# Ledger of designs, part 11: VHH binders against Leucine-rich colipase-like protein 1 (LRCOL1)

Target 1, 137 residues: Leucine-rich colipase-like protein 1 (LRCOL1), of Homo sapiens (Human) (a6ncl2)
Amino acid sequence: GYGPQKKLNLSHKGIGEPCRRHEECQSNCCTINSLAPHTLCTPKTIFLQCLPWRKPNGYRCSHDSECQSSCCVRNNSPQELCTPQSVFLQCVPWRKPNGDFCSSHQECHSQCCIQLREYSPFRCIPRTGILAQCLPL
Short names: E, the ipSAE of ESMFold2; O, the ipSAE of OpenDDE; V2, 0.75 times the mean of E and O plus 0.25 times the DockQ between their complexes.

## First folded at step 4 (VHH)

Design k11 (from f07 with K98T D99E E103S L107D S109W V112Y; framework vhh_7nfr_2)
Fold by ESMFold2-Fast, scan of step 4:
Structure k11 (fold): chain B 137 residues (1-137), chain A 123 residues (1-123)
Amino acid sequence: as target 1 above (137 residues)
Amino acid sequence: QVQLQESGGGLVQPGGSLRLSCAASGFTFSSYHMSWVRQAPGEGREWVSSISTGGGSTYYADSVKGRFTIARDNVKNTLYLLMDSLKSDDTAVYYCATETYWSGVPDYWMDYWGQGTQVTVSS
């Protein structure tokens, strides 16, 4: 006998259903959450890496969040484009949100860029509850 | 079906170089951040390097900075790790990995999709 059904087409599971891969979920996001120790389909707004790829520099944009640089400005162009953040471009120096990869504390909104475990990448982490681990800044 | 396949490992003498590859299939590779993680015999897992979705940002463990370079080819759905000036301490099984995280909290998990590739640095 057969157990779980297999299909060539991707499964579209709803929020809260058990999953193993992002593409199984209608939200395209499968990860652990505070409600359960297991990976579940979750809304995209909760998880950064579950969002579709962000636009690289040179692409048309309407919001800073659409760009990998977090900077959408009109700089000698008729349209707003994703551009590198710099003092010359007069783009407000927005910092990376919690969860993004980082190389220095100053890149993060939290001003805390640490490695939580030896096998983990450096990420922007909230300072609440772990302030001692970001000293010195 | 999601699949990651590592290759390029082998035996090399100290000071040598290797190029690891990870072929990705079954998912939108260009939409995911990718990492290299290694595990030496008798030791725990160690994060080595990460690269952003478009390749514009790269990050390295202090132990490999200046010696290793991570790169990706989103057209070929392939992740690379270029390793120079290899040391005996670099001996490990190397895994390419995808990762997810809880954006409001510090929790996240990392998936190893392949079998890994063995790197041995020894005379």
Scores: ipSAE 0.000, ipTM 0.303, lowest interface PAE 13.5, mean pLDDT 70

Design k12 (from f07 with W102F V105L P106D L107T; framework vhh_7nfr_2)
Fold by ESMFold2-Fast, scan of step 4:
Structure k12 (fold): chain B 137 residues (1-137), chain A 123 residues (1-123)
Amino acid sequence: as target 1 above (137 residues)
Amino acid sequence: QVQLQESGGGLVQPGGSLRLSCAASGFTFSSYHMSWVRQAPGEGREWVSSISTGGGSTYYADSVKGRFTIARDNVKNTLYLLMDSLKSDDTAVYYCAKDTYFEGLDTYSMDVWGQGTQVTVSS
């Protein structure tokens, strides 16, 4: 033997694991994103290129620059996720969809959080017709 | 080598309080988001809480919100979980976990290291 043992398989690290060489990653791609202090195992592009990767929608994030959308906001859990920008290309806080439990109007995508019946939980409700002003029923 | 060592668990009565600590070594602690994950007897892993690298953002599972507080000390490389108003449902082995930026909401995507610390809430 010549010092360190040879490994037959070096592609053992999954996406998001710290790496130093492309061959360490199952994706054969080890690169940086804007907020990683180190290089991470990264998916290749559809053209099989190993480029700096930004998180697609649905991934956990801490800063807007981590996301392909440039938008990192909370979803229906307390975690911040990469989220599509609004139709006006603005990064607005993600809000709960219709039907979800809520505590304030601002939590809801509809901007409407009401209690439909006495003693029922508050829910995000569509702003349609009579409920456009989001008044309690 | 990444090493996380949990402590502070024990037996406590319902309504009691505990403070868990996790000592981190083998990586740049201040560069990673940290989480607490628990596993109750016979159950799968459940995410409990997460804290951002600088401590400015904290996140909690609905089951513990308002009762637990996550904190970190980047100078001491230590993660904390302050548990108030403990319930029998909080009985579990608690693990500290190092997050990666590519991991989703699945608790199994977190790096869970060490033996954990047992928390038992008697009824």
Scores: ipSAE 0.000, ipTM 0.102, lowest interface PAE 19.9, mean pLDDT 71

Design k13 (from f07 with S50Y M110F V112I; framework vhh_7nfr_2)
Fold by ESMFold2-Fast, scan of step 4:
Structure k13 (fold): chain B 137 residues (1-137), chain A 123 residues (1-123)
Amino acid sequence: as target 1 above (137 residues)
Amino acid sequence: QVQLQESGGGLVQPGGSLRLSCAASGFTFSSYHMSWVRQAPGEGREWVSYISTGGGSTYYADSVKGRFTIARDNVKNTLYLLMDSLKSDDTAVYYCAKDTYWEGVPLYSFDIWGQGTQVTVSS
């Protein structure tokens, strides 16, 4: 017969499957999508871009390019962290949000780092009550 | 079937090293924060170490800082604990534990535990 040529879709891998080339993925996007050193089939952005996963603020980094902010700095910490960037393109000190693990009050945006259970690690929690006290919930 | 299975424990002399492994099955391992917890004979449970979903954040109890390293392989669904410069005080049953999520935030409470692996440090 006569009709339009059928093209075989050779893209067979779904989101999260290991890949080596974009064409292997149904999304046509094969890139780093987590802290794991493996390239995986990844969804494209709403603008149809295949962008590599970059570390959000608070993650340990060794180079600026690893961070979503392009900001890898040491802010009163023995390690370098991905930090937010101001409207003037300056790296702003980052502090851990509520729910993150901590070793001191100063690491937390809330300035409150406590242990909620005997065998659990310390974590950043919001200051509670009318006096904004650093107390267990 | 949701399961965690530890291995790698044993008898070592003080100053020795061990590598513990925890094989996870029955759940999406890469979606959960993981911890190691130990229990010495006659003692309560002690949290040892934590690793975030992607491995970007790690935390350690003060008693093991600088000696232990936690790691994970999300492709192999395996959690690791590399134990160096072991001391008699490290003698315990070591459990891997899966954290419970609430709206994407770690709750630091553990809903799934392994069977444990015995580590004995003795001369």
Scores: ipSAE 0.000, ipTM 0.149, lowest interface PAE 18.0, mean pLDDT 74

Design k14 (from f07 with H33E P106E L107Y; framework vhh_7nfr_2; at its last look DockQ between E and O 0.56; V2 from the best seeds 0.00; counts 0 for: pae O 4.5 > 2, framework grips, unsure alone 64.2 < 65)
Fold by ESMFold2-Fast, scan of step 4:
Structure k14 (fold): chain B 137 residues (1-137), chain A 123 residues (1-123)
Amino acid sequence: as target 1 above (137 residues)
Amino acid sequence: QVQLQESGGGLVQPGGSLRLSCAASGFTFSSYEMSWVRQAPGEGREWVSSISTGGGSTYYADSVKGRFTIARDNVKNTLYLLMDSLKSDDTAVYYCAKDTYWEGVEYYSMDVWGQGTQVTVSS
């Protein structure tokens, strides 16, 4: 044997990389993230706190705490999704924005889910201009 | 620059199965929604199936629901279409496509690349 092995530099992991300890991350913050089942290097808040990232509306969830809204419920989908919370602390149905894949009109904020061309997939389309009646071109 | 290379087509009897593959290069495969499109002799292009960037959401044309399965491998940059219970009306050239949607315009286009792979269902 010759000499000791060089220690790995644990302070060089960037945001989103898997981690086990805070010091492995350039941000000095390694916390649970709802995007993956393991801990990831995460940016600190503007108050220099190391807090878990939370899912925005529309993301699949298992627990209320995963969502920015603190609301994880079944919408018009077979899956539980992060949904907005009303002023009365009730979970409001979330709908897909324009451009998202869809299977039915009611999934879309526009209430229009069509196949614009025979070779295109179904997407949420705005009900404006020539598409006001939600019909393919 | 963007290249999509389809393979796995062939001649199969009605009720048979095939697995199509599409090797992607020249773009960040994991960042794009992918689709399969087919074109039967003398007909226009028809959408078959689509898959989300992470593979968690899949979508199918009514004609293929329950018979076809779309899948992706983001490590290998490869898109798949597993076709079961094939019918004569599934005979077509199959293309994989990088899905594009233009925000703020009433036009949608799908990039169709490569030569496609021929699927023939015949006795």
Scores: ipSAE 0.221, ipTM 0.710, lowest interface PAE 3.7, mean pLDDT 78
Fold by ESMFold2, look of step 7:
Structure k14 (fold): chain B 137 residues (1-137), chain A 123 residues (1-123)
Amino acid sequence: as target 1 above (137 residues)
Amino acid sequence: QVQLQESGGGLVQPGGSLRLSCAASGFTFSSYEMSWVRQAPGEGREWVSSISTGGGSTYYADSVKGRFTIARDNVKNTLYLLMDSLKSDDTAVYYCAKDTYWEGVEYYSMDVWGQGTQVTVSS
């Protein structure tokens, strides 16, 4: 976490000091640089860009834009997390294999979450037929 | 020899609570998903709840959601069902089952069952 402001001259704040506007900072860059909701004077990149910090992999997110990976999906948890993209630059939600317990069709790779018998739990089940319909045996 | 033995059933009033236990032997308990199933008089067997091998994921039938809690102790090889806010239509024989999945077009099977424990909810 970041402490309180230490300087009297706001137009010359150093790296890590709280700010509202770019011009308050010696770096001329006032942006989010951590998980804290507070904007801080931040170094520009080697290309002189003032870029906001984004969440690394494993942090809770709501939108792809929050993540360094640009990928916010469920990673085998009840909540969405920043997740690495695949080698083909795909950002797709993880889906359960056949046989796993499930509560909804969308949890499953097969997109079929059904109860085969009244005494059986709901599980991800392979689709039947060439039309990929979600049917029991 | 695979064996499952349920216990903890009994007679309770509506709104009461019970804890069912299922002692497992003859297989590596921690490697298998487990389920509770019940059978009311004159009815077929009905799925109640299931739990993943490590206990991290639990699933419940709509009729018991919010009232029942499934748990497992992989050190003691024991499956539990904590039943709260019991209703008269919860009256049934409750069975512990070892879940087995077969991938393909063939029927998914629960192929090992206990002998059951009677739960009776009566005013």
Scores: ipSAE 0.291, ipTM 0.754, lowest interface PAE 2.5, mean pLDDT 78
Fold by OpenDDE, look of step 7:
Structure k14 (fold): chain B 137 residues (1-137), chain A 123 residues (1-123)
Amino acid sequence: as target 1 above (137 residues)
Amino acid sequence: QVQLQESGGGLVQPGGSLRLSCAASGFTFSSYEMSWVRQAPGEGREWVSSISTGGGSTYYADSVKGRFTIARDNVKNTLYLLMDSLKSDDTAVYYCAKDTYWEGVEYYSMDVWGQGTQVTVSS
């Protein structure tokens, strides 16, 4: 007896419906499309790839992938923000000027964070030249 | 007269906690960075921690990182050092120090020191 082949009507979810996998969506695109941790079926076109929503410039971020600019950096504030990235503006964190407290060389504009004395904190120190090493005094 | 006075030191067992205080007077406390420095017997002075004027930035020596917390109350003109998980190696006289502010000078100096408070970590 030919049992009725139950056509698994794989009902694809429409745009805006919650999803877990791309294949659930009619668009074959299931991504985060807002600041909410929820994934939704998203349109996919020749011009619009199946990419998650990314934060615009000025928004708080934790990693580069969250940002439209692909650049999440700490600026003069204790917070990391999505920052523009261009040919002229690289994704580089703000660096401290000479004299400021530091914990690593990379924190300083001079790329030199040293302890001047045994009983002093680490501070950003100017480099005297291109060949000058960041060495303790 | 600019003065710093430490307090809160004492004898504590390993793993114990202490809170040091430094009362500041004679200057605008909120305008200066502050630091803790310690000196163990037979050793030189060792920087422990520093805090920015507003308290937004704190820095620690590797030896105390994760165990000590520096804080300040600019209303009370008081600097604090919370010491947790104390070790025998933390035994020292702890000094409160006022950082100097020199316009245009790119070096660090401490111009005012307290008398210190003894911290002894022993079983």
Scores: ipSAE 0.024, ipTM 0.372, lowest interface PAE 4.5, mean pLDDT 81
ESMFold2, look of step 5: ipSAE 0.275; ipTM 0.746
ESMFold2 (binder alone), look of step 5: mean pLDDT 79; pTM 0.799
OpenDDE, look of step 5: ipSAE 0.000; ipTM 0.252
ESMFold2 (binder alone), look of step 7: mean pLDDT 78; pTM 0.796

Design k15 (from f07 with E103G G104E S109A; framework vhh_7nfr_2)
Fold by ESMFold2-Fast, scan of step 4:
Structure k15 (fold): chain B 137 residues (1-137), chain A 123 residues (1-123)
Amino acid sequence: as target 1 above (137 residues)
Amino acid sequence: QVQLQESGGGLVQPGGSLRLSCAASGFTFSSYHMSWVRQAPGEGREWVSSISTGGGSTYYADSVKGRFTIARDNVKNTLYLLMDSLKSDDTAVYYCAKDTYWGEVPLYAMDVWGQGTQVTVSS
């Protein structure tokens, strides 16, 4: 049949439209460009490359290629996470920054994971001033 | 400058429903694909759902497909997540995330910008 199939195969799709092949897109780039594992027509980089979007540190992953760091490892988590890579190309432990959600002190760069108010979630808190001992008020 | 403010979380029993909202400011909301991401205690960030700039395309993680519905209101600069048939495994802090920009080269280093909203599914 011709209708939907012919439209799809002959389309010069704009940025953000779903695609299956690079040739469908005006940019000639059809790749994963967001957190969702789906391919969309994507602008090329300033170096004219069609590069897939990759996850920042802290995101759950299943394969090294999903991570900007190329490091997908178990890091104090029951699931594999995208972790930083050192200057010596080694995957190093990722520690959550202040403000991020946590379940243990060890997850936080500050080594402090507390609940500041009764109904608030546990967060990584800096060890300064009244919170130097990592205790709630 | 860019701000994302999530709300609507709470404690709900298994099988219950919740509606999350995300108020966006500091950028042209209608020009970006938007996503919901969650993080359970002790776990990394997990993608939940995404919606295209006009709302014409929606995507869901297999774990939530058929139970969750993502929607957006470009006039109010607000993203929604309607959650039905909630399970204990849905317990997490939910964040909205600014995804891909339509019409420009995206910045791939950007992450979740909001404080999140806690969803607890427990009896």
Scores: ipSAE 0.174, ipTM 0.579, lowest interface PAE 4.8, mean pLDDT 78

Design k16 (from f07 with T100Y Y101T L107T; framework vhh_7nfr_2)
Fold by ESMFold2-Fast, scan of step 4:
Structure k16 (fold): chain B 137 residues (1-137), chain A 123 residues (1-123)
Amino acid sequence: as target 1 above (137 residues)
Amino acid sequence: QVQLQESGGGLVQPGGSLRLSCAASGFTFSSYHMSWVRQAPGEGREWVSSISTGGGSTYYADSVKGRFTIARDNVKNTLYLLMDSLKSDDTAVYYCAKDYTWEGVPTYSMDVWGQGTQVTVSS
């Protein structure tokens, strides 16, 4: 046969759009949401589907890159532990990544804090995609 | 293995109060954002509330703001939902859920692992 058959760029779908492959999504993440029966484009913060396994908070670490939070600090402990960015003012800049809870656009690295449905929490979302309500004004 | 066990549901009159609990085991509870999700008869699942790993950030559905309070005890590995001023439209099975996380932040995806606890609001 031929070499790899996959196309190089299919990223056109926004958050919440139905998808079959990660590359179809502007987030490069297509996974199942427990509130929806089908795979949807989601932020890259979806564990196990879009990113390799990394240490959860509370695990011993030596480098920021080992942790899911990208934050490895020694707070009140004698050892460095993987720590949420929301718990300590470490691993700055103090901007929330995509998928984190938010109350304003300025809290997010993306500068976009939206609620997809009335009952959903406000979360930091990439400023790309057809469902993104964070148009620059 | 991840296990979540809900309790505290029951029958209550309109305007009454209930406290739901969720006992967590099989994972580092303090490392994950937690949520409450409900499902009313004949309806789909509805997100109710979420709480960050340390309890510093809480979020609520508009239908429950000012009436419900989410809380957690990371020493006891327990999640709570304090429900005040209950209405008939709060009747549902309530599930506690562990959010999928990456880099310490929650996503739109949730694990619903318990059997749920029934809350019925009627006179």
Scores: ipSAE 0.000, ipTM 0.100, lowest interface PAE 18.9, mean pLDDT 70

## First folded at step 7 (VHH)

Design m01 (from j08 with G33D; framework vhh_7nfr_2; at its last look DockQ between E and O 0.49; V2 from the best seeds 0.00; counts 0 for: pae O 10.0 > 2, framework grips, grease 24.5 > 24.2)
Fold by OpenDDE, look of step 7:
Structure m01 (fold): chain B 137 residues (1-137), chain A 121 residues (1-121)
Amino acid sequence: as target 1 above (137 residues)
Amino acid sequence: QVQLQESGGGLVQPGGSLRLSCAASGFTFSSYDMSWVRQAPGEGREWVSSISWSGGDTYYADSVKGRFTIARDNVKNTLYLLMDSLKSDDTAVYYCAKDEYPLDFTDYDYWGQGTQVTVSS
């Protein structure tokens, strides 16, 4: 029995040719090349999944999805950078230490952002069982 | 000696704009967080805005959010407050404040003499 003849879609784009969808490519892989503003057909290898280009560690990012590590975080800098994920490092946003300015509890390592005085900015403070209840104003 | 000198205040109509400046000297300006605070007649001192040492983080009181912009020039050792859409309730003496570092949450280290901002029709 003649197996289903794979309709050689003669219209498939070859490797290196511009594409919009994976299905346009003979390789079934259309990805953004870092060197070109256009998406190109790329080879599928046994080890390479057809993934869009992602930024390596140390590069500026705005979203986790931009990074090869799938982790975009701010490290002691106002800028977010792609960072490696380790077994021990969950990709969590950088949290501010005690004393730093904050706008929400979630910004602080202590998860406590409060205004201590009427003329003071909000700051991250340690949670103590007795002195600092992290209560919203 | 640490010195902070505010300027740029004045009389402005509601909806108007002002730009305050604070000239800092006597310390490494770029190493300290800075703030603006204000005091209206008969009221207590109120926090207005703060900026981190690097300028990377800015924070505003709810009363001025969306209208005021804090900025700094670490080369010129100057702190700024851009005030847009001014309201009568913004009338106050505005002070430049140097935040403590490391912070002990007791008080600001230093204050300037202040600059008067009056918003009136």
Scores: ipSAE 0.006, ipTM 0.269, lowest interface PAE 10.0, mean pLDDT 77
Fold by ESMFold2, look of step 7:
Structure m01 (fold): chain B 137 residues (1-137), chain A 121 residues (1-121)
Amino acid sequence: as target 1 above (137 residues)
Amino acid sequence: QVQLQESGGGLVQPGGSLRLSCAASGFTFSSYDMSWVRQAPGEGREWVSSISWSGGDTYYADSVKGRFTIARDNVKNTLYLLMDSLKSDDTAVYYCAKDEYPLDFTDYDYWGQGTQVTVSS
């Protein structure tokens, strides 16, 4: 049969077709599968989970769930960015290694952002007792 | 081996604009941070601006913030400094410099020949 309740061919849409409900898709999975805001019929994972595509590290985000890393944090910018989790699965702000350019002590893993010479940029440097700004407690 | 060639300097009036270029050769330009440094007559060298190897981060001395813009083109191996609202105290020789992470905190290992910028009424 035909009829009003069969007007919409549920579970007929293939991967990549626009959708609003999971049931419209052969995959039974209607979600975001790219940066485009439109939901599309998408493959489920190997464990039959219907998961949205997530942003790689460095992309602008508003929520942890947008990120592949599950971490959306503000570091040294006005914008929150997708950021790697620590090896202990903590969603902590990434800090710059020694040698990177910086504007404040807080940006650096060492907590030391220093201009060593007048012609040098500010860089993250190892903490040392010879520099007054970055003395140990 | 490594060469850095600045160009685009000249004589300008106060409030004017200039665009400096630095053509790089002899190394993998896209792997290194780059900086602009200037030296006014009778003075030591002064850091102006820096840009990360990828171009993702830019930094400026307080004296030039809001007036100068650093940029790089990793396809053309060229570093740029866009200078707006020039003042007489911007008069200097401008050098591009190749950065490396300083093991002993030496900030630059190669410098260009410089290009003269003169701001005078």
Scores: ipSAE 0.177, ipTM 0.668, lowest interface PAE 4.2, mean pLDDT 78
ESMFold2 (binder alone), look of step 7: mean pLDDT 81; pTM 0.819

Design m02 (from j08 with G33D G56E D104G; framework vhh_7nfr_2; at its last look DockQ between E and O 0.26; V2 from the best seeds 0.00; counts 0 for: pae O 4.7 > 2, framework grips)
Fold by ESMFold2, look of step 7:
Structure m02 (fold): chain B 137 residues (1-137), chain A 121 residues (1-121)
Amino acid sequence: as target 1 above (137 residues)
Amino acid sequence: QVQLQESGGGLVQPGGSLRLSCAASGFTFSSYDMSWVRQAPGEGREWVSSISWSGEDTYYADSVKGRFTIARDNVKNTLYLLMDSLKSDDTAVYYCAKDEYPLGFTDYDYWGQGTQVTVSS
């Protein structure tokens, strides 16, 4: 994300550390490289590019060009989000990975949105065991 | 050192409003999802609301939807909970909690000391 932009320190963060700006990282590359929406220091490409940042799936958008997928659509959300694109160049519904906050089963790739403890938020979890509580929908 | 300090609680009448604040320090606030959790007298802690690190996505327990609004200010490193239409069963200590994801798989790794909200006539 786009937290506070002021930086007063040298580039000291290694690969995998949370970051906001490229300059915080020894790699000079701060981008999203996991299922979570957090940016992390990551290696540049073979061509030494830390590409112009584009939004990964699940991020709010206004135009297709903002998204890595080139898909900015309104699916199961009150607002437009970046979603995956099929090989037929069709925008498909994006579903949240395990670990993400959710409000309903259908938001999750697993189709399973569970509150593990009474004080926990609802999160997408994988289905396990024979008698899974979150039935396929 | 991680610090979370809640404030803004108090005594209100039913139907009243309060604005809770949580001042955060000792970590990169804008990198973490944050939550409000409450504990009524004699009960366990229950989740109230969560907000993503960017502030773009918000989530609410069914018991507070439409009455509470979570927000954050990543410049001032502050988490907020605007509570409207308060009812007696909202009486509780309200805690600010730092989410550990994606660094761990627990729910929260740090909690504030809490602020008391009391709703009575």
Scores: ipSAE 0.283, ipTM 0.731, lowest interface PAE 2.9, mean pLDDT 78
Fold by OpenDDE, look of step 7:
Structure m02 (fold): chain B 137 residues (1-137), chain A 121 residues (1-121)
Amino acid sequence: as target 1 above (137 residues)
Amino acid sequence: QVQLQESGGGLVQPGGSLRLSCAASGFTFSSYDMSWVRQAPGEGREWVSSISWSGEDTYYADSVKGRFTIARDNVKNTLYLLMDSLKSDDTAVYYCAKDEYPLGFTDYDYWGQGTQVTVSS
């Protein structure tokens, strides 16, 4: 059944025009298949899902949701980048190595963030039965 | 020779603000994590805040979270502590501290002489 023909609001933007929301477009689809962060009214085709723009692989990100891959991870640099989700790559939060400053156990690769001395900052510590008790912060 | 020189301490009323500075010399400042530690009268030393070598990461004791801001200028070889909403419990000598090894998991090997911060009405 043809869904209710949304009244052709003469104010809708045509295909190729800049848009912010799907409803602004006559096609009811505001998206872009480009590396540019701007969106345009695009035709709805059976093959085109109207999705918000997402950052491609290799781009800086802060959250998984920013990425087309839905995966924002920190690799060899302090910067987080959109990375492809592969069968072999689990999109997991970056964990700090031993010695790094931390504020919670979950930040550390060892899952152990402790203060060794009263005047020392909290640091990621290797879990060794003798050297570190991972107590709640 | 490694040198750390704190400044900016003083007498301030509760709710007031101070800005501490630590001038560093004698080592590659940009390669070391830096921290502020304080010692109140009759108490032991207490960790206040730390900042990574790059300045990207900052950490605070629960007692100062939301009130203090640690920062650094690697060009000027200077560590800062911005203290807002000061409380009487913040009264202490504040020390600038350097990690022992670059980017290392170590305790502090060098301290400044400290700067007195007194919060009193």
Scores: ipSAE 0.024, ipTM 0.429, lowest interface PAE 4.7, mean pLDDT 79
ESMFold2 (binder alone), look of step 7: mean pLDDT 82; pTM 0.824

